# VH-VL binders against q9xwc2, part 37

Target 1, 164 residues: q9xwc2
Amino acid sequence: VTCDFKNELVSMNWNVKNNKIQIHFEHNNLTENRWTSIAFGDGPGMNNLESIIFSRREDNVITTNSGYTPKKKKVVVDDVSYVTVNDVQITGNKLKVTVSRPLGPAGPRNFSLDQCLNWMVVPGGSLSNGKFKKHHGKIFFIKDVCAAKCTAERIQRINSNKAL
Key: E = the ipSAE of ESMFold2; O = the ipSAE of OpenDDE; V2 = 0.75 times the mean of E and O plus 0.25 times the DockQ between their complexes.

## First folded at step 23 (VH-VL; framework fv_tixagevimab)

Design z22 (at its last read DockQ between E and O 0.77; V2 from the best seeds 0.78)
Fold by ESMFold2, fold request of step 25:
Structure z22 (fold): chain C 164 residues (1-164), chain A 119 residues (1-119), chain B 109 residues (1-109)
Amino acid sequence: as target 1 above (164 residues)
Amino acid sequence: QMQLVQSGPEVKKPGTSVKVSCKASGFTFTDSTVQWVRQARGQRLEWIGWIRVDSGKTKYAQKFQERVTITRDMSTSTAYMELSSLRSEDTAVYYCARHTYISQGFDIWGQGTMVTVSS
Amino acid sequence: EIVLTQSPGTLSLSPGERATLSCRASQSVWRNYLAWYQQKPGQAPRLLIYGASSRATGIPDRFSGSGSGTDFTLTISRLEPEDFAVYYCQQYDYTPPWTFGQGTKVEIK
């Protein structure tokens, strides 16, 4: 059961409670006029991916949006985000953000995380005059994430096994 | 009791400079991008520029770019705006305001500093 | 730069009446980063609404904001005596300079 992901650039973990998923996301190098995202979909491709997109303005404003990737390297943000921001911190270039959304169908595409999906992290792309441009760098894939299984009880068992 | 407290009124002659201070208290200063805004009598508010407290990076409206310098002192939690080559049309109330990275507008304003430029 | 045009210039109303204030932007405001402020004579502006529709801390329920893109509205559902003031909209778009509207004065009829 996969309930976290970490590499040199990104650390995240997620848990479910009361039909809501909470995602803790950290990115070690979100510089100004840049975006990063978490994307969700079935299959290995980068088309029609539901997304949570984080961006940083020159004036240090951090923006969180729901959206999707209709085609490879293209990002569309929703006019009104359906994702709740619970906490955000920026220290130097290190972003820490906690977001939540319904586990089941939500937003304009009625997208559900109450299923097993591939999760992807887009490490970064640029913003130019408020427009999201294509991403750079290698996408990080997390195959077969069954988010509904990431309850507090199960995460505790997973962490106890890792300590051994 | 989150506050921005500004320095007192200034009367200046044309061609001189003014430096307005803005002291923060009751919140984390480094979370702020401090904004500077002025208002001449009977006119709308006019944005001058900002300073990111964390990095010291500044951005100025083009109108002021050659005459304004915005700085901050982390140890005193104070931002400063200096306007040089003063003219009579610079007569206004000058405000500082807080804008944090969570983007909730300019939520805290200083009380304003009246700057009068006259001979 | 984005020009904000407020209408009407003056609203002459009685306590208890509904006030509707309009703000139009010359181009779309990025992610609806539009704020509303109240200002009384001799005072700094007071933030009422940010992000077009979110009420700032401590602002009474009678203040609400709506709109998106280029058209934004501030509504005061039932005017109180302390609400007679000048109201400004302000955009904090992706790209500076950030600008304010010319104001709408809400005055006692």
Scores: ipSAE 0.728, ipTM 0.875, lowest interface PAE 1.1, mean pLDDT 91
Fold by OpenDDE, last read:
Structure z22 (fold): chain C 164 residues (1-164), chain A 119 residues (1-119), chain B 109 residues (1-109)
Amino acid sequence: as target 1 above (164 residues)
Amino acid sequence: QMQLVQSGPEVKKPGTSVKVSCKASGFTFTDSTVQWVRQARGQRLEWIGWIRVDSGKTKYAQKFQERVTITRDMSTSTAYMELSSLRSEDTAVYYCARHTYISQGFDIWGQGTMVTVSS
Amino acid sequence: EIVLTQSPGTLSLSPGERATLSCRASQSVWRNYLAWYQQKPGQAPRLLIYGASSRATGIPDRFSGSGSGTDFTLTISRLEPEDFAVYYCQQYDYTPPWTFGQGTKVEIK
């Protein structure tokens, strides 16, 4: 797997610098009172996944929160987000967010991104009265992502190969 | 410089209406949500409502829902608050303030507009 | 509605001292939607902290915010003469109204 993912709805890029991982996430259609998320974990499927949740309120506030998705449960938002927001842009319904976190253990669950993991993108769910409702749509699965290996050098090499 | 400039002080009779303006400059007005709050002398700030500039969507406090109308004119980068059926209790300084979609709190405030309601 | 209660009502301190202001909510408030403001007489409020702990642009590092759920704190590590003012917390969570605390007056001893 490369250091980026893209389909018609979303795009995501990983890069590592100074023991921090930066994630650039784009969503082409995040309407108001909706949420989307990226998730990762060491279990199969939606099993206790670490989550980064992006939400849009009716007053157009974009919020980024860390959280997790229990097995067969709705996403749970952390009281204190451990993910740093580096950039947020919303144009129409097009969301662009850049977030960062430690590469090693982080958050209340001490989850590390040093290992290769499966990632997921939840395309969307409704947000009502401050509650995240169940998601709708097909979840995008990204298998065997080694985000920790997405160094500048590796990314450059990948891009060079794509240009050929 | 980013700023919100409000209209001047108003003196009104009970039962009449007042419309306060809030003109934005130095920033992209369409990226903002504008809230209106008021503060009576020696009292806490009281929230009135907000308007999302790009869509015009509004929310009001229940207390004011029947008497307040918040609007915006994107062509002039101006938000408005109109309060009808004025009472003496409506005497206060009215503020507009904006936040952006990045949820950085209300970082720009108008200078305030004193509205006096008296017989 | 969410009621924000600030304490103490008045805080009398000298320049150089540490100020600790409390804002307690009647129910849980999302951390992202808690802000602190400073207001001086005859002036509009000025944003100090947003998202409970993020310092607004241009705000000195002596101002810091912390807390979650129903308990939030604004700390001024070393009071400067210009810091004597009234401080308000505001929640702008999902359910209106976006209420304010009653304020804490930091006055010079």
Scores: ipSAE 0.860, ipTM 0.929, lowest interface PAE 0.5, mean pLDDT 94
ESMFold2, look of step 23: ipSAE 0.602; ipTM 0.819
ESMFold2 (binder alone), look of step 23: mean pLDDT 91; pTM 0.934
OpenDDE, look of step 23: ipSAE 0.791; ipTM 0.900
ESMFold2, fold request of step 25: ipSAE 0.696, 0.709; ipTM 0.852, 0.860
ESMFold2 (binder alone), fold request of step 25: mean pLDDT 91, 91, 91; pTM 0.929, 0.931, 0.930
OpenDDE, fold request of step 25: ipSAE 0.849, 0.849, 0.853; ipTM 0.923, 0.924, 0.928
ESMFold2, last read: ipSAE 0.669, 0.706, 0.699; ipTM 0.843, 0.861, 0.858
ESMFold2 (binder alone), last read: mean pLDDT 91, 91, 91; pTM 0.930, 0.929, 0.933
OpenDDE, last read: ipSAE 0.852, 0.347; ipTM 0.928, 0.789

Design z23 (at its last look DockQ between E and O 0.49; V2 from the best seeds 0.00; counts 0 for: pae O 4.7 > 2)
Fold by OpenDDE, look of step 23:
Structure z23 (fold): chain C 164 residues (1-164), chain A 119 residues (1-119), chain B 109 residues (1-109)
Amino acid sequence: as target 1 above (164 residues)
Amino acid sequence: QMQLVQSGPEVKKPGTSVKVSCKASGFTFTDSTVQWVRQARGQRLEWIGWIRVDSGKTKYAQKFQERVTITRDMSTSTAYMELSSLRSEDTAVYYCARHTYISQAFDIWGQGTMVTVSS
Amino acid sequence: EIVLTQSPGTLSLSPGERATLSCRASQSVWRSYLAWYQQKPGQAPRLLIYGASSRATGIPDRFSGSGSGTDFTLTISRLEPEDFAVYYCQQYDYTPPWTFGQGTKVEIK
């Protein structure tokens, strides 16, 4: 079971409590006028994916939006974000965000995280006049994440195994 | 509770300066952006500028760029707006408001500070 | 700068009626950066709606926001006596100034 992900640019972890999933996301280099996003869905491709978008403006306003990717390289932002922002921190260009949503069906598309899914991280794209431009860089793929299984007990077990 | 408390009313002569304070409490001030807005009697809200508390970065409306200075003191969780070369037209109620990454909006406002400029 | 034009200037209604307020922007505004405020005489503005359609904490569900691009709407489904006030929209999408609309006064008929 994978309940965390980390590479040179980003880190993520999932945990479930009270039928809610909490996602902690860190980005080491989100500069001004840039956006990044995490996405999840049934397929490995950028198609019909749920998305959580984090954007940083030049005035250091950070916004979190939910959305989806109906087609490759296209992000549609929801009118109302169904993701709750629990914490946001920006230090220099390092972004730390914690968001939460129901484990079950949520959002305008009633997408559930009860099952194992593929997750993606878009490393970044430019933000211009409030619009998301095309992303640059290779998308990070996280295969077969079962976020619903990331309970405190299971995480502890995973961590214990890592210590071995 | 989360709140912004502004300094008391001011009566100033033309050509002088006024410095209004906005003290934050009940939340992490360093995570905030503070905007200043004014409103003359019976008039619309007019945007003055903002400051990012953690960095001290500011932006001003062009109308006020030459006369306004927005600052903050993180040790006292207080934002300031100083307006110089005061004119009668500057007579208004001045408001501060906070924005945070969580609220994603200016959800907390000060009670306002009346500034009267009169000869 | 972005100009926000609110309409109507004054809206005269009775308690229990539906109020529809418009805010039109001279340029497209990202939904996340469109807010509505309520202001009563002698008081500071109070945030009602942010992100065009998200209710602020403690705001009754009779208040709702909608719209995108250049056209935004604040709706009060059923006016309460305490809802008679002036309402402002603000955008903070672009580089300053973060302009306000000129306001709509909702008054009792």
Scores: ipSAE 0.027, ipTM 0.679, lowest interface PAE 4.7, mean pLDDT 91
Fold by ESMFold2, look of step 23:
Structure z23 (fold): chain C 164 residues (1-164), chain A 119 residues (1-119), chain B 109 residues (1-109)
Amino acid sequence: as target 1 above (164 residues)
Amino acid sequence: QMQLVQSGPEVKKPGTSVKVSCKASGFTFTDSTVQWVRQARGQRLEWIGWIRVDSGKTKYAQKFQERVTITRDMSTSTAYMELSSLRSEDTAVYYCARHTYISQAFDIWGQGTMVTVSS
Amino acid sequence: EIVLTQSPGTLSLSPGERATLSCRASQSVWRSYLAWYQQKPGQAPRLLIYGASSRATGIPDRFSGSGSGTDFTLTISRLEPEDFAVYYCQQYDYTPPWTFGQGTKVEIK
């Protein structure tokens, strides 16, 4: 059961409470005029993915939006976001954000996270004249994430077993 | 209580400079982008520019680019706007305001500083 | 540069009436980054609405915003005595300069 992910650029963990999923996301290098995203799909491909997109303007506004990735490394942002921002911090270029959404169907695509899915992190692309440019480079892939299983009790057991 | 407190009114002669201060309290100053806006009597609000407190990066409206300097002092939690080569048309109330990486619009405003340019 | 045009210039109404204020942009505003401010004589502007439709902290429910692209509306559902003031829209598009409308004065009939 996977309830976290970490590498040199990204750290995140997620949990489920009261039919909502909360995602804690950190990105170590979100510079101005750039975006990064978490994308979700049921596989086997990497196209037509539901997304949560974070962006940073030159004036330091941090924007969080729901959206989708119609094809690899491209992002389309929803006009009205269905994702709740619970907390945002930026220290230098390190973004820390906590977001939540319904675990079940939500937003204009009625997308549900109450299923096992592949999760992807897109490290980022440029934001130019308000337009999201395609990300070039590697994507971080997390296979077969069953988010509904990431309850507080189950996470506690996972952490205890890692210590042993 | 979150506040921006500006320096008092100024009466200046044409050709001189004015420097308006804007002191922050009750919030983390370094999270802010400080905005400067002016309003002449009976006129609309006019954006002058901003400064990111964390980096000191500035952006100015083209109209003011050659005459305005926006700075900040992180040790005193104070932003400054200096307008040089003053003209009678610069007579206005000058406001500072802020947004943060969370807020999208100007959620905290200073009380305003009247700058009068006259002979 | 995005020019904001507000209408009407003056709105003469009585307490309890509904006020509808319009703001039109000369071009589409990025992600509906449009704000509404209230300004009373001798005071700084007060943020009412940001992102076209979100109420700022402490703003009562009678204030609501709507619109997208180039057309935006501020609605005051039931005017209170303290609501008679000048209202400005402001865009904070991705690309500066950021501009304000000329204002709509809401005055007591």
Scores: ipSAE 0.645, ipTM 0.838, lowest interface PAE 1.3, mean pLDDT 89
ESMFold2 (binder alone), look of step 23: mean pLDDT 90; pTM 0.925

Design z24 (at its last look DockQ between E and O 0.47; V2 from the best seeds 0.00; counts 0 for: pae O 2.4 > 2)
Fold by ESMFold2, look of step 23:
Structure z24 (fold): chain C 164 residues (1-164), chain A 119 residues (1-119), chain B 109 residues (1-109)
Amino acid sequence: as target 1 above (164 residues)
Amino acid sequence: QMQLVQSGPEVKKPGTSVKVSCKASGFTFTDSTVQWVRQARGQRLEWIGWIRVDSGKTKYAQKFQERVTITRDMSTSTAYMELSSLRSEDTAVYYCARHTYIAQGFDIWGQGTMVTVSS
Amino acid sequence: EIVLTQSPGTLSLSPGERATLSCRASQSVWRSYLAWYQQKPGQAPRLLIYGASSRATGIPDRFSGSGSGTDFTLTISRLEPEDFAVYYCQQYDYTPPWTFGQGTKVEIK
């Protein structure tokens, strides 16, 4: 059961309680006028993937939006975000964000995370004049994430086994 | 207690400069983009510019671009705004305000500094 | 730059009445980054609402904000004596300058 992901750029973990999923996301290099995202789905390819998009303005404002990916390298941001921001910190270029959403269907696409599907991290794209431009970096891929299984009890068992 | 405390009132002659200080306490200064705003008597608030405390990067309204300098001193948790070539229309109350990266508006304001420009 | 126009200029009301203040932007405000402030004579502005509809810390729930795009509203559901003041809207769009409306004065009838 996969309940976290980490590499040089990104650290992420998630847990489920009371039919809500909480995602803790860190990005080590979110510079000004840039965005990064978490995308969900099996698509065909990268089409129509549900997304949570984080962006940083020149004035240091951090914005979180729900949206989707109509094509591999594009994002479309929802008019009204359905994702709750529980905490956000920016220190230098290191972003730390905690977000939550319903585990089941939510938002304009009625998208659900209560089944197993692929997760992706888009490490960054540009903002220009408030517009989200195509990204041109490699995507970090996490296959077959069964987020509904990431309960506190199950995570405790996973962590206990790692400590042995 | 989170607060911004500004320097006292100033009376200035036309053609001189004024430097207003804004000391932060009770919160992490480097999380702030400090805003400067002024208000002439009976008039609306007018945005002058901001400084990112973390980098020292500034942005100014075009109207003030050639006459304003905003700085900060991280060791004293203090921001400064200097306005040069003063004119009588610069007579106003000058405010500093906090805007953090969480975009919750200008949530902490200094008490204001009255700057009077007269001959 | 975004021009904010408030209406009405003055609201003359009694304590207990509902106040509705309007703010119209000359163009859409990015992500509805619009705030409302209260200002009394000789005092700094006090933040009431940010992000068009979110109440700032310590602000009573009789204050509410709504709207998006170019049209925004501040509502005071039941005026208290301390609510008679001038109210300003302010946008903090992606692109500066960040501008304020001309104000709506809420005064006792």
Scores: ipSAE 0.699, ipTM 0.864, lowest interface PAE 1.2, mean pLDDT 90
Fold by OpenDDE, look of step 23:
Structure z24 (fold): chain C 164 residues (1-164), chain A 119 residues (1-119), chain B 109 residues (1-109)
Amino acid sequence: as target 1 above (164 residues)
Amino acid sequence: QMQLVQSGPEVKKPGTSVKVSCKASGFTFTDSTVQWVRQARGQRLEWIGWIRVDSGKTKYAQKFQERVTITRDMSTSTAYMELSSLRSEDTAVYYCARHTYIAQGFDIWGQGTMVTVSS
Amino acid sequence: EIVLTQSPGTLSLSPGERATLSCRASQSVWRSYLAWYQQKPGQAPRLLIYGASSRATGIPDRFSGSGSGTDFTLTISRLEPEDFAVYYCQQYDYTPPWTFGQGTKVEIK
């Protein structure tokens, strides 16, 4: 079971408590007028994905939006974000954000995270006058993440195994 | 308590400059964007510009671009708005307000500074 | 620039009544960047709602915001005597200026 992901640019952690999933996301280089996103879905590829988009403006405002990506097209941003922002911090170009949502069906598409899914991280794209431009860089794929299983007890067990 | 305290009222002659200060306390000033807004008597709020405290980056309304300078001193947690070439039309109450990077609106406002421009 | 038009200009109501204030934008505004303020005579504006629908800290639950795109609404479910004031909407979307509406005065009937 994978409850965390990390590479040179980003890190993610999943945690489930009280039928809610909390996602901690860090980006080491989100510059001004840039966006990054995490996406999840049944796959394969970039079809019918749910997305959480983090945007940074030139005034250092960080905005979190929910959306989806239909048929490999550009992300469609929801009018009302269905994810809750629990914490946001930016230091220099390093973004730290924690968001949460129900584990079960949520959002305008009633998408559930009870099942194992493929997750993706879009490293970044330009943000121009409130428009999300195409992303640059290779998408980071995180295969077969069962976020619903990332309970405190299970995480502790995973960490214990890592210590071996 | 979190607050912005502005400098006192100003009486200026046309053609001169005014510099209003806005001192922050009770919160992390460096995490703030400070906007300046003015309001003539009985009129609507008019946006002047903003400054990002940590970077010093500014944006101004086109109307004020040639006459306004917004600055900040991080060591004293103070933002400044200087308006030059003052006109009678600049007579108004000037407000500073802050928001943080989580876009929770401008939740802290200064008490306002009355600037009177008269010959 | 984005022009915010508030309506009505004046709203005359009695305590206990419901107040509905409109803020219409000349173009679409991200709801994350739409705020409502209350201003009383001789005072600075006070933030009521941010992100179109989130109440600021300390704001009573009788205040609520809704809307998206170009149409936003501030609702006061039951007017209290202290709620009679001028209300402004502001957008602080990507392109300056971060304009305000012209205000709606809620006065006692």
Scores: ipSAE 0.827, ipTM 0.917, lowest interface PAE 0.5, mean pLDDT 94
ESMFold2 (binder alone), look of step 23: mean pLDDT 91; pTM 0.934
ESMFold2, look of step 24: ipSAE 0.673; ipTM 0.848
ESMFold2 (binder alone), look of step 24: mean pLDDT 91; pTM 0.934
OpenDDE, look of step 24: ipSAE 0.248; ipTM 0.759

## First folded at step 24 (VH-VL; framework fv_tixagevimab)

Design z25 (at its last fold request DockQ between E and O 0.88; V2 from the best seeds 0.78)
Fold by ESMFold2, fold request of step 25:
Structure z25 (fold): chain C 164 residues (1-164), chain A 119 residues (1-119), chain B 109 residues (1-109)
Amino acid sequence: as target 1 above (164 residues)
Amino acid sequence: QMQLVQSGPEVKKPGTSVKVSCKASGFTFTDSTVQWVRQARGQRLEWIGWIRVDSGKTKYAQKFQERVTITRDMSTSTAYMELSSLRSEDTAVYYCARHTYIAQGFDIWGQGTMVTVSS
Amino acid sequence: EIVLTQSPGTLSLSPGERATLSCRASQSVYRNYLAWYQQKPGQAPRLLIYGASSRATGIPDRFSGSGSGTDFTLTISRLEPEDFAVYYCQQYDYTPPWTFGQGTKVEIK
């Protein structure tokens, strides 16, 4: 069961409690006028993916939005986000954010994470004049994530086994 | 107690400059973007510009671009706004305010500095 | 430049009445970047609402905000004597300048 992801740029983990999923997301290089996102869905490619989008403005405002990618390289931000921001910190260019949403259906597309599907991290794109421009860098894929299985007990057991 | 405390009122002649200070206390200054806004008597609020405390980067409204300089001194937790080539229409109360990267609007305001420009 | 037009210019009401204040933008504003301020004579503005609908710290629940796109509303569910003031909407969307509306004065009838 996969309940975390880490590479040189991104560290992410998620857990489920009381039919809500909490996602802890870190990005080591979110510079001004850029965005990054977590996307969910099985394709094809980057089409029709549910997303949680983080952005950093020129004036240093950090914004979190729910949204989706109806077509490759297009980001549509919801006018009312259904994602709760529990914590946000920026230190230099390192973003740390904790978000929550219902595990089951939520938002305008009635999208559920109570299923096994691919997760993706979009490492970054430009933010220009309020528009989310084309991402750059390689998408990080996490295949077949069954988020509902990432309970506190299961994560604790996994971590205990790694210590042995 | 989170505060922005501004320098006192100024009376200036046209063609001169004014520099208003804005001292922060009770919060982490480097997390802030300091905003400058003015209000002539009976008029709406007018945005002048901002400075990111962390980098010193500034952005100015086009109207003020040639006449305003916003700076900060991290050792004293103080931001400054200097407006040059003063005209009578620059007579206003000048406010500093801040927001942080959390983006809860301009949540802390200074008390205002009256600047009077008279011939 | 995004122009914010508030209506009415003056709202004459009695304590206990409901106040509804309108702010219209000349072009669409992300609701995340709309705020409301209260200003009393001789005082700095006070933040009431940010993100179109979120109350700032310490703001009583009789104040609420709503709207999206070009149309935004501030509601005071029942006016208290301390609520008679001028109210400004502000946009702080991506492209400067950040602009304020001309204000709605809420006064005692």
Scores: ipSAE 0.663, ipTM 0.846, lowest interface PAE 1.1, mean pLDDT 89
Fold by OpenDDE, fold request of step 25:
Structure z25 (fold): chain C 164 residues (1-164), chain A 119 residues (1-119), chain B 109 residues (1-109)
Amino acid sequence: as target 1 above (164 residues)
Amino acid sequence: QMQLVQSGPEVKKPGTSVKVSCKASGFTFTDSTVQWVRQARGQRLEWIGWIRVDSGKTKYAQKFQERVTITRDMSTSTAYMELSSLRSEDTAVYYCARHTYIAQGFDIWGQGTMVTVSS
Amino acid sequence: EIVLTQSPGTLSLSPGERATLSCRASQSVYRNYLAWYQQKPGQAPRLLIYGASSRATGIPDRFSGSGSGTDFTLTISRLEPEDFAVYYCQQYDYTPPWTFGQGTKVEIK
């Protein structure tokens, strides 16, 4: 069971609490007028994904919005966000955000996180005059994530097994 | 406890300059962006510009771009607004206000500084 | 620039009544960057609502904000005596200048 992901640029972990999924996301280099996102979905391949978009303005405002990523299209931001922001911190260019949502179907796309899904991290894209431009660079794929199984007890067992 | 305290009232002649200070206390100044606005008697609030404290980056309204300078001193947690070539039309109460990166609007305001320009 | 037009100019009501204030933008504004302020005579503005619908810290629940795009609304469900003041909306969207509405005066009937 995979309950965390980390590389040189980003880190992400999932934790279930009170029938909600809490996602902790860190980005080591989110500069001003840039956005990044994490996404999941149940469509064919990496198509029509539910997205959580993190953006940084030139005045240093950090915004978190739900949306989705159409195939080979720019991210579409929802008018109303369907995720709850629990915590946000920016230190230099390092972003730390914690968000939560229900495990079951939620939002206009009705994706359920009760099932094992593939996740995607978009490392970055430009933000120009309030417009989210297409991303640049290689995206990160995380396959077969069963976020619903990432309870405190199970995470502890996974960590213990890794230590052996 | 969290507050912005501005400098006292100013009386200036046309053609001179005024520099208003805005001192922060009770919160992390470096996490803030400070905007300056003014309000003439019986008029709406008018936006002047902002400064991002950690970087010193500024944006100004086109109306004031040639006459206004917004600065900050991180060591004293103070923002400044200097307006030059003063005119009678610049007579107003000037306010500083801050927001933070968590996008909670401009939640802390200074008490205002009255600037009077008269010959 | 984005022009914010508030209506009505003056709203005369009694304590206990419901107040509905409108803020219309000449262009679409991201709701994340729409705020409402209260101002009393001789005082600085006080933040009431940010992100169109989020109450600032310490603001009573009788204040609520709604809307998106070009139409935003501030509602005071039941007016208290201390609520009689001037109310301003502000947009601080991506493109300067940031602008304020001309204000709505809520006065006692």
Scores: ipSAE 0.832, ipTM 0.917, lowest interface PAE 0.5, mean pLDDT 93
ESMFold2, look of step 24: ipSAE 0.624; ipTM 0.845
ESMFold2 (binder alone), look of step 24: mean pLDDT 91; pTM 0.932
OpenDDE, look of step 24: ipSAE 0.813; ipTM 0.905
ESMFold2, fold request of step 25: ipSAE 0.609, 0.654; ipTM 0.814, 0.842
ESMFold2 (binder alone), fold request of step 25: mean pLDDT 91, 91, 91; pTM 0.932, 0.931, 0.929
OpenDDE, fold request of step 25: ipSAE 0.202, 0.426; ipTM 0.772, 0.812

